# Designs tried in a protein design chat: VH-VL binders against Probable carboxypeptidase X1 (CPXM1). Part 12

Target 1, 162 residues: Probable carboxypeptidase X1 (CPXM1), of Homo sapiens (Human) (q96sm3r113to274)
Amino acid sequence: TGCPPLGLESLRVSDSRLEASSSQSFGLGPHRGRLNIQSGLEDGDLYDGAWCAEEQDADPWFQVDAGHPTRFSGVITQGRNSVWRYDWVTSYKVQFSNDSRTWWGSRNHSSGMDAVFPANSDPETPVLNLLPEPQVARFIRLLPQTWLQGGAPCLRAEILAC
Short names: E, the ipSAE of ESMFold2; O, the ipSAE of OpenDDE; V2, 0.75 times the mean of E and O plus 0.25 times the DockQ between their complexes.

## First folded at step 14 (VH-VL; framework fv_nivolumab)

Design s1 (from m4 with heavy chain V50I S102T, light chain N93K; at its last look DockQ between E and O 0.80; V2 from the best seeds 0.00; counts 0 for: pae E 5.9 > 2)
Fold by OpenDDE, look of step 14:
Structure s1 (fold): chain C 162 residues (1-162), chain A 118 residues (1-118), chain B 107 residues (1-107)
Amino acid sequence: as target 1 above (162 residues)
Amino acid sequence: QVQLVESGGGVVQPGRSLRLDCKASGFTFSRYAMHWVRQAPGKGLEWVAIIWYDGSNKYYADSVKGRFTISRDNSKNTLFLQMNSLRAEDTAVYYCAKVGYTRYFDYWGQGTLVTVSS
Amino acid sequence: EIVLTQSPATLSLSPGERATLSCRASQSVSSYLAWYQQKPGQAPRLLIYDASNRATGIPARFSGSGSGTDFTLTISSLEPEDFAVYYCQQYSKWPFTFGQGTKVEIK
């Protein structure tokens, strides 16, 4: 049930539509923040299996441009797929925008505060969160709030939209 | 603070075996792939071997394949290098090295000297 | 294996001068190149990773540039503690390989 995936996993969303506040390494850019993407070292792929923010990034975010006003309904997250190390986000916030300049958050109905979504507890198990209220916007950001202790804010994601 | 301390080096005759240990501290050892890199006296650096963070895979330089075995005990935060059939050209300071965010080496031990001579 | 060739073999400079070190790869390594500094009797220290990213704690006078096959390490103004041997290393393909090193010595 629910809305279909926007197309991060299927590559329907092009790399140019993915942005981030920072990248920990060349092989950990936003284009690697795609659900079920894998490290491809053994296959000659030069990239790793996640987007990871820089350690000094105080407010990391991963952004998807839907290209047009889109009704976002949910988010699926994973941790980092890698043979080098493991990392994952444990919680995140979600923001929306129509112009990539002004942002509003997904809020809880009960508290009116920005919702904090539980994320992953291992690198590979996908975790689905439905938005308390679906939002119509062009841009959506995932903002890691907490991550594996001693680790880095790394994630793979899919966005649900209809 | 990240620390890597190698031990087990010494003088051995050709054909003999030696095991090196690398004790890690200051980070979650089990989260990171680890490497051995060596440096012959007065020479450059040579990559020797890598082991995945969970020990699931290993790669070796051609110069040591079939003779050296890299392993780890995550419960003891220790990396190992079993060196068999040692040759004179294996004489070097052996460093253990930690991977960074990806494949490069962000921290090195001070090394342990292995001398193979008759 | 990918061969990394560093030049010059030795660079003699005075404190305060600009140092430019070259590393050339026999084939493209994309941006998967690191630079290390090694002083006598010490282990190597990471300076630059992914061709141009300065490692934590590394002074701003160190910078890396390049992609593909040609890479450069620049020290904008040499400090006395910068006189050492510098190695480049590729981690694009197995086996990982190092350059032969460039010695930066005091003039």
Scores: ipSAE 0.572, ipTM 0.863, lowest interface PAE 0.7, mean pLDDT 95
Fold by ESMFold2, look of step 14:
Structure s1 (fold): chain C 162 residues (1-162), chain A 118 residues (1-118), chain B 107 residues (1-107)
Amino acid sequence: as target 1 above (162 residues)
Amino acid sequence: QVQLVESGGGVVQPGRSLRLDCKASGFTFSRYAMHWVRQAPGKGLEWVAIIWYDGSNKYYADSVKGRFTISRDNSKNTLFLQMNSLRAEDTAVYYCAKVGYTRYFDYWGQGTLVTVSS
Amino acid sequence: EIVLTQSPATLSLSPGERATLSCRASQSVSSYLAWYQQKPGQAPRLLIYDASNRATGIPARFSGSGSGTDFTLTISSLEPEDFAVYYCQQYSKWPFTFGQGTKVEIK
């Protein structure tokens, strides 16, 4: 009922508008963080089905540049699609920016603190989180807070925006 | 701390069968693809087989196709290699190995020796 | 299948020296190459993955480089525990294959 998909899944948002704090490998880069993207199974196909941050990344984030001021209303996440192993983020925060330098967070109405969104519990089931308040900005970041114990912060996403 | 412990090796005659087990601990076994790799005494390493994390797909080296079967029981954290129609050339230390983030092997077991002799 | 050729077969060096080990692939493996260390009576241990990334807990003196068909493992200053056999492995195409090994031994 809210705003439509921005276009990570559909490829309307190009790979050049996706950035991350780190990637475990090229085949797990931000260009793989698109909802419903699938791992490669063919000989020579090196791409997996998620963005995954490096193990040593203490502050992982996945960023989308909408290209212009955009009203963000929600986020859909999935875990990692892979035949090699599975991983998923279990909670995340969301941040916004107009210049990719100065960021503000989505806030929990009752506490006034940054909202923490429950995320995934399996590799494939999409989880929708509506933002408490839609935000107008150019950039949106997802910041994994917790993930599968013994695993890595991995996700696929779609952004709802108008 | 990841641990992989192979067992079931021994001395058998050509044409007989043997099953190897690999017991895993210290990680979520059902999350990872697993491999068998072997090393003939005094020789290099040879990849043998892979099984997907959910058992949905399996691949074998040509030298063992049709004779060896890789399988897993995720409820028991155990990887298996059923070796049928054993040949002298199958004599080796057999290692189980866990994949890392993708296709490389980040942890290995200590190995179990299989000797096939008449 | 992709053949990996390691050189030299044996590298005789003293502690404190730099070791340079080569691995050449018969066709491109992009960056999908790992290096393993194996000491006598032990299982292999992962050192480097994706050509240049050190595995967790591997000392900084180990470094990997290369892409395509030509790869190098460098040990900047050999320590006594580094005398072992080193294998490269490609994981670009089935079947995954290993080089024949380079033995690094005390001169």
Scores: ipSAE 0.032, ipTM 0.612, lowest interface PAE 5.9, mean pLDDT 89
ESMFold2 (binder alone), look of step 14: mean pLDDT 92; pTM 0.921

Design s2 (from m4 with heavy chain S102N; at its last look DockQ between E and O 0.75; V2 from the best seeds 0.00; counts 0 for: pae E 4.2 > 2)
Fold by OpenDDE, look of step 14:
Structure s2 (fold): chain C 162 residues (1-162), chain A 118 residues (1-118), chain B 107 residues (1-107)
Amino acid sequence: as target 1 above (162 residues)
Amino acid sequence: QVQLVESGGGVVQPGRSLRLDCKASGFTFSRYAMHWVRQAPGKGLEWVAVIWYDGSNKYYADSVKGRFTISRDNSKNTLFLQMNSLRAEDTAVYYCAKVGYNRYFDYWGQGTLVTVSS
Amino acid sequence: EIVLTQSPATLSLSPGERATLSCRASQSVSSYLAWYQQKPGQAPRLLIYDASNRATGIPARFSGSGSGTDFTLTISSLEPEDFAVYYCQQYSNWPFTFGQGTKVEIK
């Protein structure tokens, strides 16, 4: 139900529209933060299946540029697809922007505070969260808040928008 | 604190077998692929083998294929290297190594010496 | 296999001097290159990963640069404890391979 996928999984959203606060490496960059993307080891390309923030990044975020004002309604997340190790985000916040400079958060109706969304508990099971209220914006950020203990903030995602 | 402790090294004759163990602690062993890397006396480093975190796949250097077997017991936080048909050129300090966020080795054991001689 | 060639074989310098170590790959390894330090009787220690990322706990005087086939490890000002052998390693293709090492020794 709700809006259709924006196109991270389908590659309708180009790599140039994906950004992040940091990346552990190019092979773990924002272009790898696409839902159901898999490690490329089998194909001879050793990219891994996730975006992962740098270890020292205190405020990691993953950003999608919709290219134009878009009504965002939900987020789907996964953990890291890898043969080397597993990581996943366990909770995140969502922010929106029209100019990539000024940001506002998705808030709970009940508390008025920024909503914290539960994320994954394993690498592969997609977890859908609907926004408490759909938001119209050009940019959307996922901000990992917690992740697997001893792990790294790694995720794959899809955005729901219409 | 991450620790890797190799054991099982010693002196053996050519053609014999030896098994090395690597006991891991200070991290969730089952989360990480593990490697063996060796270093002949006075020489450089040579990658030997890798095993996936869940043991689902293994790769070997050509120099040891068919003779060495890498394995792991995640319930015991232990990595193994079964070495068969040992040769003089297998003489080396053998290190177990943990992968980092990527496929580099962020931690190494102290190594265990294997000497193959007549 | 991808061959990594390090140069120079030996680098003789004094404390406080700048050290520049080279690692060249026979084919592109993208940024999948690490640098390790090894002292006599010790295991290697990770210095740099993914060509330019400094490992946790590694002093700022160590830096890595490069991509593709040409890589450099720089020690901006050598400390007495920095005199050791340095290895580069690629993890772009199987099998993983190491350079032959560069020995940084005291002049």
Scores: ipSAE 0.073, ipTM 0.732, lowest interface PAE 2.7, mean pLDDT 93
Fold by ESMFold2, look of step 14:
Structure s2 (fold): chain C 162 residues (1-162), chain A 118 residues (1-118), chain B 107 residues (1-107)
Amino acid sequence: as target 1 above (162 residues)
Amino acid sequence: QVQLVESGGGVVQPGRSLRLDCKASGFTFSRYAMHWVRQAPGKGLEWVAVIWYDGSNKYYADSVKGRFTISRDNSKNTLFLQMNSLRAEDTAVYYCAKVGYNRYFDYWGQGTLVTVSS
Amino acid sequence: EIVLTQSPATLSLSPGERATLSCRASQSVSSYLAWYQQKPGQAPRLLIYDASNRATGIPARFSGSGSGTDFTLTISSLEPEDFAVYYCQQYSNWPFTFGQGTKVEIK
């Protein structure tokens, strides 16, 4: 599929359209879950380079509100950009919604089960996953399933959408 | 169980050098930035230096800049502090400290005493 | 360099009493402030990070609050093991700095 970036990296999607199940701190909130965002090294920079859920969050999710019905075709993820600690998600599922209340998953074609997408194995290398079938919805969630042992579910993302 | 064990402290004369080691276990050492913090006897805590998880960058307190060098060997799970041109005011217990999810210190070693005296 | 001023220098209290410790920064540190406990002959132990988050394994009687320049550590009901020195630390700007400490001692 040839859908362009929705605009997490470019800031076309505003911070108010990003939400998460939890955040480890204010500087690791969903507004930091944008592809290629980097930690600050300057005095007074309060923000690090990822969204990170709390370590005890049993059902972590990162949500994007496209604002209108949108054809989602793919997801790009990175791990955490940081000088302090590295973390990354190693697999995730994807869900969609029109009202942010009822959700359906991206399905594996052959099994009929929710698809599990392989994610990252280092902090910086982007990993693209095309959805098995594009989905038309307003909201998309990434749901980390596994992450670095002894770490936290942390990611940066871009969404491919028309 | 996270453990940090400092060693290499002792009594030295002013102008001499020491190297402190901090051996880490119970966590993935190469994942975390590490700090040295010191405490003069009967006094408060003073941050000394930091090194990034990959060793690519280092920062020092003004009181030690140019005299102390922080380094790490991730293959040996060891943090180092090379202390040159020691002065009486460097007398302190030296702690190594591990960062938590970022900047703050979630675990500390038990410290090693450095005494600089004639 | 950001100076942290703790008050009072000493709190003399009995077990079961409420302790309130103050830390004031010379400029805003936002929420990048931690509290540590240090008992005689021991290393510091993290109590609170990011002003209000209790560290793993820290009892619920410890709580932190504040933002910007004014921060408080509260111990709701002192236990015998809580008599120690408490330090605040900012990690907003280089160099990272500590307050001078508040000693909580048995009355």
Scores: ipSAE 0.174, ipTM 0.703, lowest interface PAE 4.2, mean pLDDT 90
ESMFold2 (binder alone), look of step 14: mean pLDDT 94; pTM 0.950

Design s3 (from m4 with heavy chain K98R S102T; at its last look DockQ between E and O 0.77; V2 from the best seeds 0.00; counts 0 for: pae E 4.6 > 2)
Fold by ESMFold2, look of step 14:
Structure s3 (fold): chain C 162 residues (1-162), chain A 118 residues (1-118), chain B 107 residues (1-107)
Amino acid sequence: as target 1 above (162 residues)
Amino acid sequence: QVQLVESGGGVVQPGRSLRLDCKASGFTFSRYAMHWVRQAPGKGLEWVAVIWYDGSNKYYADSVKGRFTISRDNSKNTLFLQMNSLRAEDTAVYYCARVGYTRYFDYWGQGTLVTVSS
Amino acid sequence: EIVLTQSPATLSLSPGERATLSCRASQSVSSYLAWYQQKPGQAPRLLIYDASNRATGIPARFSGSGSGTDFTLTISSLEPEDFAVYYCQQYSNWPFTFGQGTKVEIK
């Protein structure tokens, strides 16, 4: 509760600090993976309201570069905001890195294995997940594990950092 | 397997009405915006109308505006086109089409023929 | 509205030959262009979306290229089942529009 948003929603984190494993379309890139971002209301608006990985991406991930060592404490996710179709991630894992090359995961306290966070079940309702232990790192990745049956991994996110 | 099956086509006189149905199966219908696209015999394709996945908004080609109404019933996986005040130039095969990830049409029905003749 | 002009109107070729179909837009559509195949008495079938991405189940002999106003569909080696009419469609701006079609027929 005392950890402020990193700034995906507010645009404090610039588009250049967002990266993803793949994008399904030009209008579904990582720069659209910002909490509460909306698709346009006109049918000609080409930018939609989420990051979506390609359907066939075997290892989807969404990455945020905080720009410096940062204490990550939580993640908020939403599904896809769209007038065309809906999609959402239903579970994800979280990884951290200092160099974007070597990654370590958030661990489940009880099992010692990678934590799997329950995510969304509709397009708009935000879901907060606090990390079991805050992690100090420069980079954070969200790695969708499951998503809407017959859909694609799509999300919007905000990162909480103390 | 995605299937779209149109029905309700036939021969009608000018000024009369028809309702077309499109039954969807093999996918979650309520996830997708849907379109009607038509093709006059021996001619190219013409977009007719679109409806959002939740039915909240609808748009029409100028050629049918005020005469045609697109609608959907997500509980029955069915798209509808109510065609009123039909004209000879409305003679065409009518296809229902599902949007892909954005705006293009990834699956089409087999079409139903509407013939408007006096 | 955006007008799409396809050329040629008819392309007469033999099986095994390369087919090159052009679509030109009256104003930029960026990469928001799709290609469809239609055989007589059948529904259109999506081949290419976003100018260059093959749709699910489309053979590798089909490829798309271009951006802005000039787009090309290439069939690298025609198969007997490829003789059909091909339409381009833009979805950059309202209303969505189609080209008039290019018929690929047996020489």
Scores: ipSAE 0.122, ipTM 0.678, lowest interface PAE 4.6, mean pLDDT 89
Fold by OpenDDE, look of step 14:
Structure s3 (fold): chain C 162 residues (1-162), chain A 118 residues (1-118), chain B 107 residues (1-107)
Amino acid sequence: as target 1 above (162 residues)
Amino acid sequence: QVQLVESGGGVVQPGRSLRLDCKASGFTFSRYAMHWVRQAPGKGLEWVAVIWYDGSNKYYADSVKGRFTISRDNSKNTLFLQMNSLRAEDTAVYYCARVGYTRYFDYWGQGTLVTVSS
Amino acid sequence: EIVLTQSPATLSLSPGERATLSCRASQSVSSYLAWYQQKPGQAPRLLIYDASNRATGIPARFSGSGSGTDFTLTISSLEPEDFAVYYCQQYSNWPFTFGQGTKVEIK
């Protein structure tokens, strides 16, 4: 039930449509923030299995450009797939935009405050969160709020949209 | 504060064995792949071995393959290097090093000296 | 294995001067190159990773540049504590390898 995936996992969303506030490493850029993507070290791929923000990034975000107004309904997150270390986001906020300049948040119906979504507790188990209210926008951002202690905000994601 | 403390170095004769320990503190040891890197006296650095954070895989430099074994005990926050069939050219300060976010080394121990001589 | 060649072997400079260190790879390592500083009797310290990213706590006077086969570490204005040996390291291919080092010494 619900809307289908936007296409981060399937690569229907091109790399050029993925952006981030920062990247800890070239191999941990936004193009690696795709659900179920894996470290390719054994296959000669130098990239790792997640987007990771820099530790000093005070307001990290992962952005997906849907390319056109899209009705977003949910988010799926994973932690980092890696042979070197594990990291994951434990909570995040969601924001929307039509011009990538003005942003509004996903809010709780009860409190009217920005919703904080629980994320992962291990690297591999996907965690689905439905938005309290589906939103029509071109851009969607995931904003990590908390992550594994002593680590960095690292995630893989899929967006649900229809 | 991240700390790595090597021990077990000493003077041994060729053909003998020695085990090095590296005690980690100040971070969750089990989260990180760990490396051994060595430095012969007055020389440069040479990568020796790596072990995955869960111990599931290991890689070695050709110069030590078949003679050295890297291992770890995550419950004791300790990295090991079992060195067998030691040779004079194995004489070096041995460093344990933590992997960064990727395949560089962000923290090093102060090293332990291994001297192989007749 | 990938061979990293550093130059010059020794660089003699005075405090306040600009230091430029070179690291050349025998084949492309993309941007997967790190720089380390080692002082006498001490362990190496990470300075730069991914060719140009400064490690946490490293002063802004240290900078890295380059990609492929040619890399440069620059110290914009040498401080007394910067006189040491500097190593480059590639992590593009197994085995990981280091350059032979450049010694930055006081003139």
Scores: ipSAE 0.756, ipTM 0.903, lowest interface PAE 0.5, mean pLDDT 95
ESMFold2 (binder alone), look of step 14: mean pLDDT 92; pTM 0.912

Design s4 (from m4 with light chain N93K F96Y; at its last look DockQ between E and O 0.88; V2 from the best seeds 0.00; counts 0 for: pae E 4.5 > 2)
Fold by OpenDDE, look of step 14:
Structure s4 (fold): chain C 162 residues (1-162), chain A 118 residues (1-118), chain B 107 residues (1-107)
Amino acid sequence: as target 1 above (162 residues)
Amino acid sequence: QVQLVESGGGVVQPGRSLRLDCKASGFTFSRYAMHWVRQAPGKGLEWVAVIWYDGSNKYYADSVKGRFTISRDNSKNTLFLQMNSLRAEDTAVYYCAKVGYSRYFDYWGQGTLVTVSS
Amino acid sequence: EIVLTQSPATLSLSPGERATLSCRASQSVSSYLAWYQQKPGQAPRLLIYDASNRATGIPARFSGSGSGTDFTLTISSLEPEDFAVYYCQQYSKWPYTFGQGTKVEIK
């Protein structure tokens, strides 16, 4: 509502600015964590429609480098777009950094604890969460906390920034 | 524990029909695309068919197109392969295979033998 | 279809030795290449996916490398249970295709 998208969906944010703690498969890397991106169905188009963390990844995260100090205000998430299987994150935390080494979390004003954001309940419906307080930082991470039972932590995302 | 159990194999004459079943357990069957792969005696592996997790699409090897039909009943956790107009060259152990995180096969059944002989 | 050619057809080695298996594709399959192990009377078992990712539960002695058209499966030190047939498979294009297999047998 307030700030425009950073540009994950529009590809304004280049692939080199997307990183992750791990990837389940070659076609499920962070460059596929873009809102409304679709799985490749044609021969030779082998990428799937999400970033997915490895199963053994105990602390999965998806990172966006804004390239410069940016005021982040919200996050939009989707599940996995795929003909092979469906997965989605059901909740996540958000962290910020200026150097990709020291991180601080988005916190609830009421509790002072790290905010846990509700995410998706199906693969395709985008879910918007506004940050309790906009944060100025260069890097933003989404940290899946829960996901579809028996599934994998998979998501597509857009970041709102102004 | 993921388990895939094929059944329905046997000896049939050329031109006859046979239906194979694959019963899945240990995972949410409806979440995954499923494949059939076959192996002629003493030979290598040959991909046969695939069906999307929701059954919305199917693909077949040229060798079985028009004769074989892949289907599934997610409510019964069962994959099917209807084989019509069987030929001697269809003789093989037929495996059902589950997709992994992507397109590769992370689990296979033990297979069921189909023998087409006059 | 994409043809996968494995070499050698048979590899005779002793336990403890290094095994190197080759899989070559007739055209690029990017990294969409898997390796399977099959023992007599058993179903294939996934070893490697996406050319170099070891499947869950697979011992570290198994490793995959390569991209495009040339791929390699390496068993750093053969164990007695490793003597089997190994298949490569591409899932880049329909139809999916397998190599003809490499038999690793005990010398």
Scores: ipSAE 0.489, ipTM 0.849, lowest interface PAE 0.9, mean pLDDT 95
Fold by ESMFold2, look of step 14:
Structure s4 (fold): chain C 162 residues (1-162), chain A 118 residues (1-118), chain B 107 residues (1-107)
Amino acid sequence: as target 1 above (162 residues)
Amino acid sequence: QVQLVESGGGVVQPGRSLRLDCKASGFTFSRYAMHWVRQAPGKGLEWVAVIWYDGSNKYYADSVKGRFTISRDNSKNTLFLQMNSLRAEDTAVYYCAKVGYSRYFDYWGQGTLVTVSS
Amino acid sequence: EIVLTQSPATLSLSPGERATLSCRASQSVSSYLAWYQQKPGQAPRLLIYDASNRATGIPARFSGSGSGTDFTLTISSLEPEDFAVYYCQQYSKWPYTFGQGTKVEIK
């Protein structure tokens, strides 16, 4: 049945394998988009608990390089862990690639359109979405479609892969 | 649009207390941490205090610690500053300020003047 | 606490001239520095955050640069509405601190 975590939370996937379309700041960069990561408030700790795209980014995406062809089966998302403000993505699409240049989407079998996955409604509760069909690829992108009105697309994630 | 309106400033004698209010509108107040920043007449800006978006934590500048209390009522979109044991050096225009995506201040109120004198 | 020192204290210039304002931190603040503009009788207005990013609605004539301890605000061609006091602010470490301000005035 289900595939295990790829390793965003556990750091098995290194920071160098995470990229994003944009970031509000380095402290909200893709390296902070790991499931269950927490904001830092200690002296010298400038990192918050999420990846957040820039508010002006019209096509936000968060990308994971698995390093080799990998069978992706699901995605787990959380909102932003922060004491300054809350934000979360409310829906997203998923894309795959073998070369990070040509992308194809996870599709809804009933409509033939790209699947849109319901995401989060609070900062901390994880939401699991299984892909309609597992996909074999090297790269996976999460593409936020909607988020809190007046906010920014922010998420933490884990990828399920075999 | 985002609006922050301070009130409660005035002239008080040293040792007395005063409470400032900041009414917020045009954004989801309960989503954001809030700050107080003050400016003595003809002087620069001094950070005073911060409160987390849910009110769970508070920090103060050393100059006011133990005398001032920051608080908020998210159901009324209002930020407060309770100022006790006021001193002449507390004389300033007091601004409330909203955080942006994190730690910096993207919007400020117009301020309310507090004058502490005999 | 981190001390921010702005220079010059006063900058006397004419409209159309280029203004260069400096902010030096007593220790590294990485890129966690903002610039604010304040006109007489008004609240501060955010110009630049994270050292170099213009805030929403800020004209392109304003730019910020620097990292670590040395930061610069540049106004490429002064407009009449730009004569004001400018403050830098660090948000690297508690307590957050401001520079003492640079007044940009009509020569």
Scores: ipSAE 0.158, ipTM 0.703, lowest interface PAE 4.5, mean pLDDT 90
ESMFold2 (binder alone), look of step 14: mean pLDDT 93; pTM 0.943

